# Designs tried in a protein design chat: VHH binders against Probable nicotinate-nucleotide pyrophosphorylase [carboxylating] (nadC). Part 3

Target 1, 283 residues: Probable nicotinate-nucleotide pyrophosphorylase [carboxylating] (nadC), of Methanocaldococcus jannaschii (q57916)
Amino acid sequence: MLKDYALKILKKSLEYDVGFGDITTNSIIPEGVKAKGVIKAKEKCIVCGIDFIVAFFEEYGIKCKKLFNDGEEAYGNILEFEGDARTILMLERTALNLLMHLSGIATMTNRIVKKAKSVNKNVRVACTRKTLPLLSPLQKYAVYIGGGDTHRFRLDDCVLIKDNHIAIVGVKEAIRRAKENVSFTKKIEVEVSNLKELREALEERADIIMLDNFKPEEIEEALKIIDEFERKTNFKPIIEVSGGIKEDNILEYAKYNVDVISMGALTHSVKSVDMSLDIVRYQ

## First folded at step 21 (VHH; from x5 with E58Y)

Design y2
Fold by OpenDDE, fold request of step 26:
Structure y2 (fold): chain B 283 residues (1-283), chain A 119 residues (1-119)
Amino acid sequence: as target 1 above (283 residues)
Amino acid sequence: QVQLVETGGGLVQPGGSLRLSCAASGFTFSKYSMGWARQVPGKGLEWVSYISSGDYTYYQDSVKGRFTISRDNAKSTVYLQMNSLKPEDTAVYYCAKYTYRPGWDMDVWGQGTQVTVSS
């Protein structure tokens, strides 16, 4: 299903990119010329999206042999292909753009996950919904491939009470209304900004509590409050920390006994993996 | 650690044949393209032959029809059959792990084996 979605995106992107035609390729390369070649990762990376590219190439009659699977570490040749030279050149940039981007997400995620788990083996690193239009499912897939948590894919996956909701109705009322109006099958998460809101969320038994923009010392205090509440009530929510967390400071948060660290940077601040497509004439 | 060890070099007369072998270790051999390069004293390194992980073969123009590259993934070995050798083929031959088609920089190479073609 995701492959089909990716293929639709790639085809639509190609339609836009081609416009009325690839005037460069069509003016230089004779019709009917065959070529073979490779897609190469020019730096060490976690491959992500290779099956999407294979499907894309095959859709246009290009034969492919993948050398790596999503989730594998790779350097060098990752895909071999052969087919019509004009077609390959037309598909090249569209294919590389997606593959480079998704592999970038997977690579970054994998580094951060490994780093966090080096000090806290139980912590999950999650992305957010700070994604690009139409690419959210693919970007979250890349996070997953990198070893991260996708968080909620869409607004219908989980209740997430944010500061703007709280500003309108308050923490307790928001949780109560959610419990009354949303299916029992959905978890209720609340973003809290201070210890008062934390206590309110605990009292209302939120399933997940996000400590949003808490300082390290505040996280420590929050965890004490949570532990005390657990001792008294035998209730403990999932604890997520978020806010300004990046690769360089992830350990400042991972050192605490929290369940989830969420990072928008996994999707909104990603460096694409450097890749290239190279071909030769084939008879 | 990636290691490449070349064997099979030697002295031959013009028109003779040699078969070079390269034993590879330290990486998943079947996933990578391999090749041979050679260096004449005082000159730069030049690629000779290339075999992709998909068994596509390529040759320098000067050796086409005379040299044949092959690989055995089970043995993690790449071969270069050299027939109809010429004096100009005299060089140190290096086995190489490539990340690209012919013309790309070698990722890893061995110590080399001397091939001398002389009357």
Scores: ipSAE 0.000, ipTM 0.289, lowest interface PAE 12.4, mean pLDDT 92
Fold by OpenDDE, fold request of step 26:
Structure y2 (fold): chain B 283 residues (1-283), chain A 119 residues (1-119)
Amino acid sequence: as target 1 above (283 residues)
Amino acid sequence: QVQLVETGGGLVQPGGSLRLSCAASGFTFSKYSMGWARQVPGKGLEWVSYISSGDYTYYQDSVKGRFTISRDNAKSTVYLQMNSLKPEDTAVYYCAKYTYRPGWDMDVWGQGTQVTVSS
């Protein structure tokens, strides 16, 4: 299903990119010329999106051989292909752009997850919905491949009460209304900004509490409150911390006994993996 | 159920060689990447070598040029040839099956085999 979605995106992107035609390739390369080649990762990376590219190439009659699977570390050749030279050259940039981007997300996520788990083996690193239009499912897939948590994909996946909701109805009322109006199958998460809101969220037994923009010292205090509540009630929500967390400061948060660290940077500030497509003329 | 069984460990003098084997079962071996890690008591697990499903190999810097990882898909077995062994290589060596989620690199590992390098 995701592969089909990716293919649709790639095809639509190609349609735009080609426009009225690849005037460079079509003016230089004769019709019927065959080529073979490889896609190369020019730096160490976690491969992500390779099956999407294979599907894309095959859709246009290009034969492919995978050398790596999603989730594997690679440096060098990752995909071999053979087919019409004009077609390959037309597909090249569109294919590389997606593969480079997704692999970048997976690679970055993997580094951060490993770093966080080095001090807290139980913590999950999650992305957010700060994604590019139409690419969110693929970007979140890349986070998953990198070892991260996708968080909610869409607005219908999970209740997430945010500051703007709280500003209108308050923490307690928001949670109560959510519990009354949303299916029992959906978790209720609330983003809290201070200890007062934390206590309110605990009293209403939110499934997930996000400590938003808490300083490390404030997180410590929050955890004490949560532990006290658990001791009294035997209830403990999932604890997520978020806000300004990056690769360079992840350990400042991971050292605390939190369940989830969420980072928008996993998707909105990712460096693409450098890759290239090389071809040679084939009979 | 996934099962990994390591063999080939033992006592060897510095400069000596050992060949570790890991027999895998319970999954389609050829579709998964495999690796070796080692652990000294009281210390964390240290990655040693990795071989992808496509037979691409990686090594920790400390073992490069000395260790060689390989696999036989027909036998569902992964190997670690260890040459020029050093006392620092003393550890319990674990065979690991990788997932497609590198954050969970070692989904399953065996009971381990003891490697001791001592004069």
Scores: ipSAE 0.005, ipTM 0.276, lowest interface PAE 10.1, mean pLDDT 92
Fold by OpenDDE, last read:
Structure y2 (fold): chain B 283 residues (1-283), chain A 119 residues (1-119)
Amino acid sequence: as target 1 above (283 residues)
Amino acid sequence: QVQLVETGGGLVQPGGSLRLSCAASGFTFSKYSMGWARQVPGKGLEWVSYISSGDYTYYQDSVKGRFTISRDNAKSTVYLQMNSLKPEDTAVYYCAKYTYRPGWDMDVWGQGTQVTVSS
């Protein structure tokens, strides 16, 4: 299903990119010329989106042989292909853009996950919904491939009570209303900004409590409160920390006994993997 | 660790044939392109033949029609069938693992096998 979605995105992107025609390719390359080639990763990376590209190429009659699967580490040739030269050249940039981007997400995520787990084996690193329009499912997939947690995909996936909700009805009322009006199958997460809100969220037994923009030192105090509550009630929510967390400071948060560290940077601040497409004429 | 071991070299008369083999280990063989290069003493390494991970084959002009490269992924082995050998083919032949296409740098190559064509 995700493959089909990716294909739709790629096709629509191609329509835009081509416009009225690839005037360069069409003016230089004769019709009917066949070519073979490879897509290469020019740096070490976690491959992500290879099946999307294969589907995309095949949609336009290009034969493909993938050399790596999503989630595998690769350097060098990752995909071989053959077909119409004009078609290949038309598809090239669109294909590379997505593949490079998703692989970038996967690579970055994998690096950060490994870093965090080096000090806390149990912590999950999650992305957010800070994604590009129409690309959210694919970007979250890439996070998953990189070993991260996708968090909620959409607004209907999980209740997430935020500061603006709290500002209107308060923490306790927000949680109560959510429990009353949302299916029992949905988890309730609340973003808390201070210890008072934390206590309120605990009292109302939120499934997940996110410590939003807590300083590392403040997290320790929060965890003490949570532990005390657990001892008293035998209830413990999932604890997520978020807010301004990046690769360079992830360890400052991972050192605490938290369950999840969420980072918007996994999807909104990504360096694409450097890749290239090389072809030769064979017919 | 990537290892390549060449075999099959030897002394042969002009017009004769040899079949070189290269046993590969330490990597997923089927995912990588392989090739053969040769070197004569005092000269640089010369590309001879290339077979991609997709089984596309390429040959140096001097060996076209005479040499055939092939691979067996199940055995992690690449072969070079050399027919109609000439004295000019005398060299140490190296098996190579490629990360890219012909023209790119070889990633790893073996210790080589001596091929001598002489009357």
Scores: ipSAE 0.006, ipTM 0.318, lowest interface PAE 10.6, mean pLDDT 92
Fold by OpenDDE, last read:
Structure y2 (fold): chain B 283 residues (1-283), chain A 119 residues (1-119)
Amino acid sequence: as target 1 above (283 residues)
Amino acid sequence: QVQLVETGGGLVQPGGSLRLSCAASGFTFSKYSMGWARQVPGKGLEWVSYISSGDYTYYQDSVKGRFTISRDNAKSTVYLQMNSLKPEDTAVYYCAKYTYRPGWDMDVWGQGTQVTVSS
């Protein structure tokens, strides 16, 4: 399913990239020439998207042998292939771009998840919807492969009440309306910006409460309020913290007894893994 | 050695139907994209239809809605169902193993099968 989507994206990207033809490859490489080669990771990484690339290559008649699976740590050769040289060279950059990007996301996510769980074994690290157009499902998949949480995929997946909603109708009314108008199968999350809104969200029994841009001292106070409410009512929402959280400060948030830490940087500020495609001619 | 053998051609009246078959051998059929091309007498070879290894299908504008390409990987066979045939469809039809779609480059094609549409 996701593979099919990835393939569609790759094919559309290829159509654009090729344009009227690869004039370099087609002018230099004779028609019918066969080649074999490898995709190589030039740095240690968590592999992600390898099955997409295999499907992409095979779509155009290239034989593949993957040496690693998504989620595995790898360095060096990760995919072997053989087929028409012109075809391989045409597919090369499109394939590498996606593989490098997704592996970058998975690698970064995995590193951060391990770091966070070293001090809080139960905390989840989640991405956001700060993704690239059309690539959101693939980027979120990469976060998942890295050990992170995908959060909601789309606007129809989970209710997420934001500051702009609150500005219009308020926290309590927003939650009430959501409960009345949305299926019972959907969770209701609310982004709160202060302790007053937190209390309102608790009173209305939001399923998930995001402490948005809370300072450490504010998180401590928020957790006390939540604990008191739980003791009184036996209700406890999922607690998410978000806002300006990055790899270098993740522990400042993970040390608190929160359920989820969300980071936009997992998808909007990712360093791609350095990879290359090397080929040789053969008959 | 790659071999492609076309069958199913013949003489039909306008509005009639034919189903072409192409038996492939000498390569892993399921891993390659296949297609059909045709050559009108006195004219050059033109592509007709393309089916990828992932079953994505594409058609020449002149045959869209009338022709359907399909494949059976278990039989290593690609098919072309031709409906609502027109006199202008008269040509030798060739089965082809394609390298990649954007350039419509054919790696190998068969001996061809004659399709004649006439009253």
Scores: ipSAE 0.000, ipTM 0.198, lowest interface PAE 14.2, mean pLDDT 92

Design y2
Fold by ESMFold2, last read:
Structure y2 (fold): chain B 283 residues (1-283), chain A 119 residues (1-119)
Amino acid sequence: as target 1 above (283 residues)
Amino acid sequence: QVQLVETGGGLVQPGGSLRLSCAASGFTFSKYSMGWARQVPGKGLEWVSYISSGDYTYYQDSVKGRFTISRDNAKSTVYLQMNSLKPEDTAVYYCAKYTYRPGWDMDVWGQGTQVTVSS
């Protein structure tokens, strides 16, 4: 299903890119010329999206041999292909754009997950909904492939009470209304920005409490409050920290006994992996 | 029930060759990267080589050109051909399975097979 979704996006992207025709290739390359080649990762990476590219190439009659599966560390040749030269050249940029981007997400996620787990074995590193329109399922898949947690995919996936909801009805009322009106199958998460809101969320037994834009020192105090509440009530929420967290500061947060660190940077501030498509032989 | 069983170790003279085998069971072998590591007495565990599910290989610098990792997916077996053996290659050699996702590291090990290189 995700492969079909990716294929639809690739085909629409190709339609846009081709327009009235691939004028360079069609003016230079004769019909019927066969070519063999490779897609090459020009830097070490965690590959992600290779099956989507294989499906895309095979849809247009290009034979493929994967050299790596998604999630494997790779450098050098990652896919071999063979087929019609005009077709290969037409597909090239569309295929590389998606593969480079998803591999960039997976690579960054893997690096950050390893960094966080070096200090806190049990912590999850999650992405957010700060994704490109329509690409969210693919970008979140790349986070998953890199070892991260996807967080909710859509607005309907989990209740997430944010500062603007709280400004309208308050923390306690927001949680009470969510519990009353939303299916028992959905967890209720609340973003809190101070210790008063934290205590209110605890009292109303929110499933997940996100410490939103807390500084590390504030996290320490928040954890003491949560520990005291658990001691007295035997209730403990999932503890998420978020807001302003990047690769260069994540260890300041990961050292605390929190369950999840979420960061939009995994999907919105990612460098694509440098890759090329090289024709090796033609006939 | 993942199981890795190494065989093929033994005593060999410097310059000699050995071929290690690792029989794998309890997982879909063709989906996973595999590797070899070694434990030198008195030192820590040392990575030796890696093979991807698509047969791409990497080696520690000290064994490049002398050791060759390979796999046979039909037999669920990983091999390490060790040529031009040196006394410093003396170690217990372990076959390892990498995690499939979310990234990977070595997560399952065999019992090991002793390789001794001496005159």
Scores: ipSAE 0.000, ipTM 0.370, lowest interface PAE 12.2, mean pLDDT 91
Fold by ESMFold2, look of step 21:
Structure y2 (fold): chain B 283 residues (1-283), chain A 119 residues (1-119)
Amino acid sequence: as target 1 above (283 residues)
Amino acid sequence: QVQLVETGGGLVQPGGSLRLSCAASGFTFSKYSMGWARQVPGKGLEWVSYISSGDYTYYQDSVKGRFTISRDNAKSTVYLQMNSLKPEDTAVYYCAKYTYRPGWDMDVWGQGTQVTVSS
């Protein structure tokens, strides 16, 4: 369960952060003081990770009331809570760090998906495996919440033949071996870097062909080749474009009739949403 | 199939009150943000109010303090309490459902209910 995975990450992060103790809180806040408060989004965002924070707070006896679910756009109060003041203060930074980061991914993804779909209503915008170690399931979840596609989660999720595989055995042989040796349930994707490799991938009926680091004008020619192949054979792969794509250049690619645009920036170049935890003494 | 049905419109004198209701069906109501928009005569559609799945609310500045949005998830119903009505509030009022994700894009509208504020 993704919530259990997130809770494991949060608890481990808390253990690191606390160390020998929350010396500031323990030195100035009396034991037994009760508090209530809110987590606030200081800027408009797509919230993501709220159930993870609720589970984390409740694990430590803090009662919560969600004001938003993941995927809703929000500004202002997003979670109400109450409980032991020392506990709330101990959890604060760990909780905010994850919530701010995941909401940042969801917010950026939403903005980019809307931008791409304004020009190409059928295109999917996908993230990649360019994620932080161990955080990939959570970061990809945030992409999904923002309206994006997660792409493969792990190496075992689909075949992706890359330039280094091609350098060793070539495009045609790589696809043939993958078809022979991998379960029928797994799609076979190949990254191609030029039109020759594209033609080879088409001849071998790769399920997904990624146009890797193609310039926009090269994409137009690639699409003509794919269309001609489909007319001759009635075979059409899923068409993905990737490589060097960012928010400020995505429209140069989205105008083409491609199925997927993938970009590492959704997960590796993300600005966290600014949030705060505001507390008041309750008793 | 998603359906939204607004009721409660009518003719009201300036300073009066109306309560609009929106009965929703065809989706898991409690998971979605809902809102109200209005079509003012001679103008385009304008947003009025929003309520999150967790009852957090936003209002257009021109109605803030006068209108109150609420929801009853058990009845799959959204309400708009309109107080201190002004002639400028005359419009066809539409209930709207937001997309599942992200929650700010409205994708389904009701039939609308006419609100007329005149002396």
Scores: ipSAE 0.011, ipTM 0.535, lowest interface PAE 9.3, mean pLDDT 91
Fold by ESMFold2, fold request of step 26:
Structure y2 (fold): chain B 283 residues (1-283), chain A 119 residues (1-119)
Amino acid sequence: as target 1 above (283 residues)
Amino acid sequence: QVQLVETGGGLVQPGGSLRLSCAASGFTFSKYSMGWARQVPGKGLEWVSYISSGDYTYYQDSVKGRFTISRDNAKSTVYLQMNSLKPEDTAVYYCAKYTYRPGWDMDVWGQGTQVTVSS
């Protein structure tokens, strides 16, 4: 499933990268030379994507042994492999690029989740749809592996009423129309930018209310309004906070009794984990 | 439910050896990293050793070269071979299962087994 999706991306990326041939390898390395080697993490990380790389290598006849599963903290050797030297060298960069990137997402997510939970044990840290084209399922998987919440995957996964929808029809009408026209199986989320919109979303019983670009002190007032509404009506939505949140300011938000903190940085501002592939000739 | 049962503790003289065992049940053992922690009298819980699902190992500096963690996935068992024991190693030793996703967070641990190193 996701492994098959990743493999298709890896194969297409390889096709692009190889072009008319791996001219360095083909000009220097004789056919039939066998090699063995390792992929090494050059810094501590949460590894993510190792099964994708194994599937990719095995499609081209390279035998593999995993030393870690996705989600484990690793340093040093993470995959051992053996096979045709020309093939290994051809696959190297394509394999490392994906593994390093996904591990980067998982590592950053894990660090941020731990930070947030240190002051709010129940909060979820979620990514958004601010992802690279076609890579969203893999990037969101890496968030999941790092301990985060994926949020909706696609436009059809959950209703999310945004500022532009509200500008056209208003908060109350947007929620009413979503309830009438969308399957009962889909949650309805609304992004509110002020306390008036918050009250409207509560009255219409949105399933999830996102406090969009609220300053921390505004969040405190919003929570009072939500608590009072719950006391009167016995209704409480899932509370999400988003907008401008990143690793160095997340504690300003996590200290409040909110359910979800979402941030695009988990997928759009990621440093790849430094890794290498090292081989020796083996006959 | 997840269950970890430690055995193998006891009284041993300085310089002696002891092997702890931890029988695990209630989860897919081979998918999880495992470890040992100890409760030293008058101190908090401190980690001792860690073994990944792929048998990669880490040790606290004070036990490196003396302790060896290992696992047997077929028996769902983690071991701690303790050699060259010192009085400072006296503690209740706990086997621990780590969380599936995050690195060093211990999720579940057992009842513990007492190790006493004394003349």
Scores: ipSAE 0.000, ipTM 0.316, lowest interface PAE 14.1, mean pLDDT 91
Fold by OpenDDE, look of step 21:
Structure y2 (fold): chain B 283 residues (1-283), chain A 119 residues (1-119)
Amino acid sequence: as target 1 above (283 residues)
Amino acid sequence: QVQLVETGGGLVQPGGSLRLSCAASGFTFSKYSMGWARQVPGKGLEWVSYISSGDYTYYQDSVKGRFTISRDNAKSTVYLQMNSLKPEDTAVYYCAKYTYRPGWDMDVWGQGTQVTVSS
């Protein structure tokens, strides 16, 4: 299903990019010319999206041989292909753009996950919904491939009470209404901004509590409150921390006994992996 | 249960050859990268060779040109052909499975097979 979605995205992107035709390739390369080539990762990376590219290439009659699967670390050649030269050159940029982007997400996620787990083996690193239009499923897939948590995919798969909800009805009322009106199959998460809201969320037994924009020192205090509540009630929510967390400061948060660290940067501030498509033989 | 079983080790003279085999079970072999590492008693584990799910290979510099890693997915087996063996190649050789997530971590090891290169 995801592959099909990716293929649709790639094909639509190609349609736009080609326009009326690849005038460069079509003016230079004769019809019927065959070529062989490789896609190469120019830096060490976690490969992600290779199956999408294979499907994309095959859709247009290009034969492919994967050298790596998604999730594997790679450097150098990652995909071999052969087929119509004009077609390959037409597909090149569209294919590389997605592959580079998803691999970038996977690579970054993997580094951060390893870093966080080095001090907290049980912590999950999650992305957010700060994704690009239409690319959210693929970007979240990349986070998953990198070893991260996808968080909720959409607005319908998990309740997440945010500051704007709270501003309208308050923490407790928001949780109560959610519990009343949402299926029992859905978890209820609430973003809290201070210790008062934390206490309110605890009292209402939210499934997940996100400490939003807490300073490290405040996280420590929050955890004490949570532990105290657990001791008294035998209830402990999943604890997520979020807000301005990046690769360079992840350890400041991972050192605490939190369950999840969420980072928008995994998807909105991604450096694409440098890759190239190289023709190696003219046939 | 994931299992790796190494075979093929032994005593060989310098300049000789050995072929190590690692039989894998308990997982979809073709989807995972495999590798070899070696350990000398009292020293740390040293990476030797890697083969991706797509048969792309890497080697430690010290074994390049001498060792060849390969795999047979139908047999769920990874091999290490060791030629031009040197005394410094003496070690326990371990087969390892790489994780799918998070990439290059080795999560399963065999029992190891002793390779001794000596006159």
Scores: ipSAE 0.021, ipTM 0.420, lowest interface PAE 4.4, mean pLDDT 92

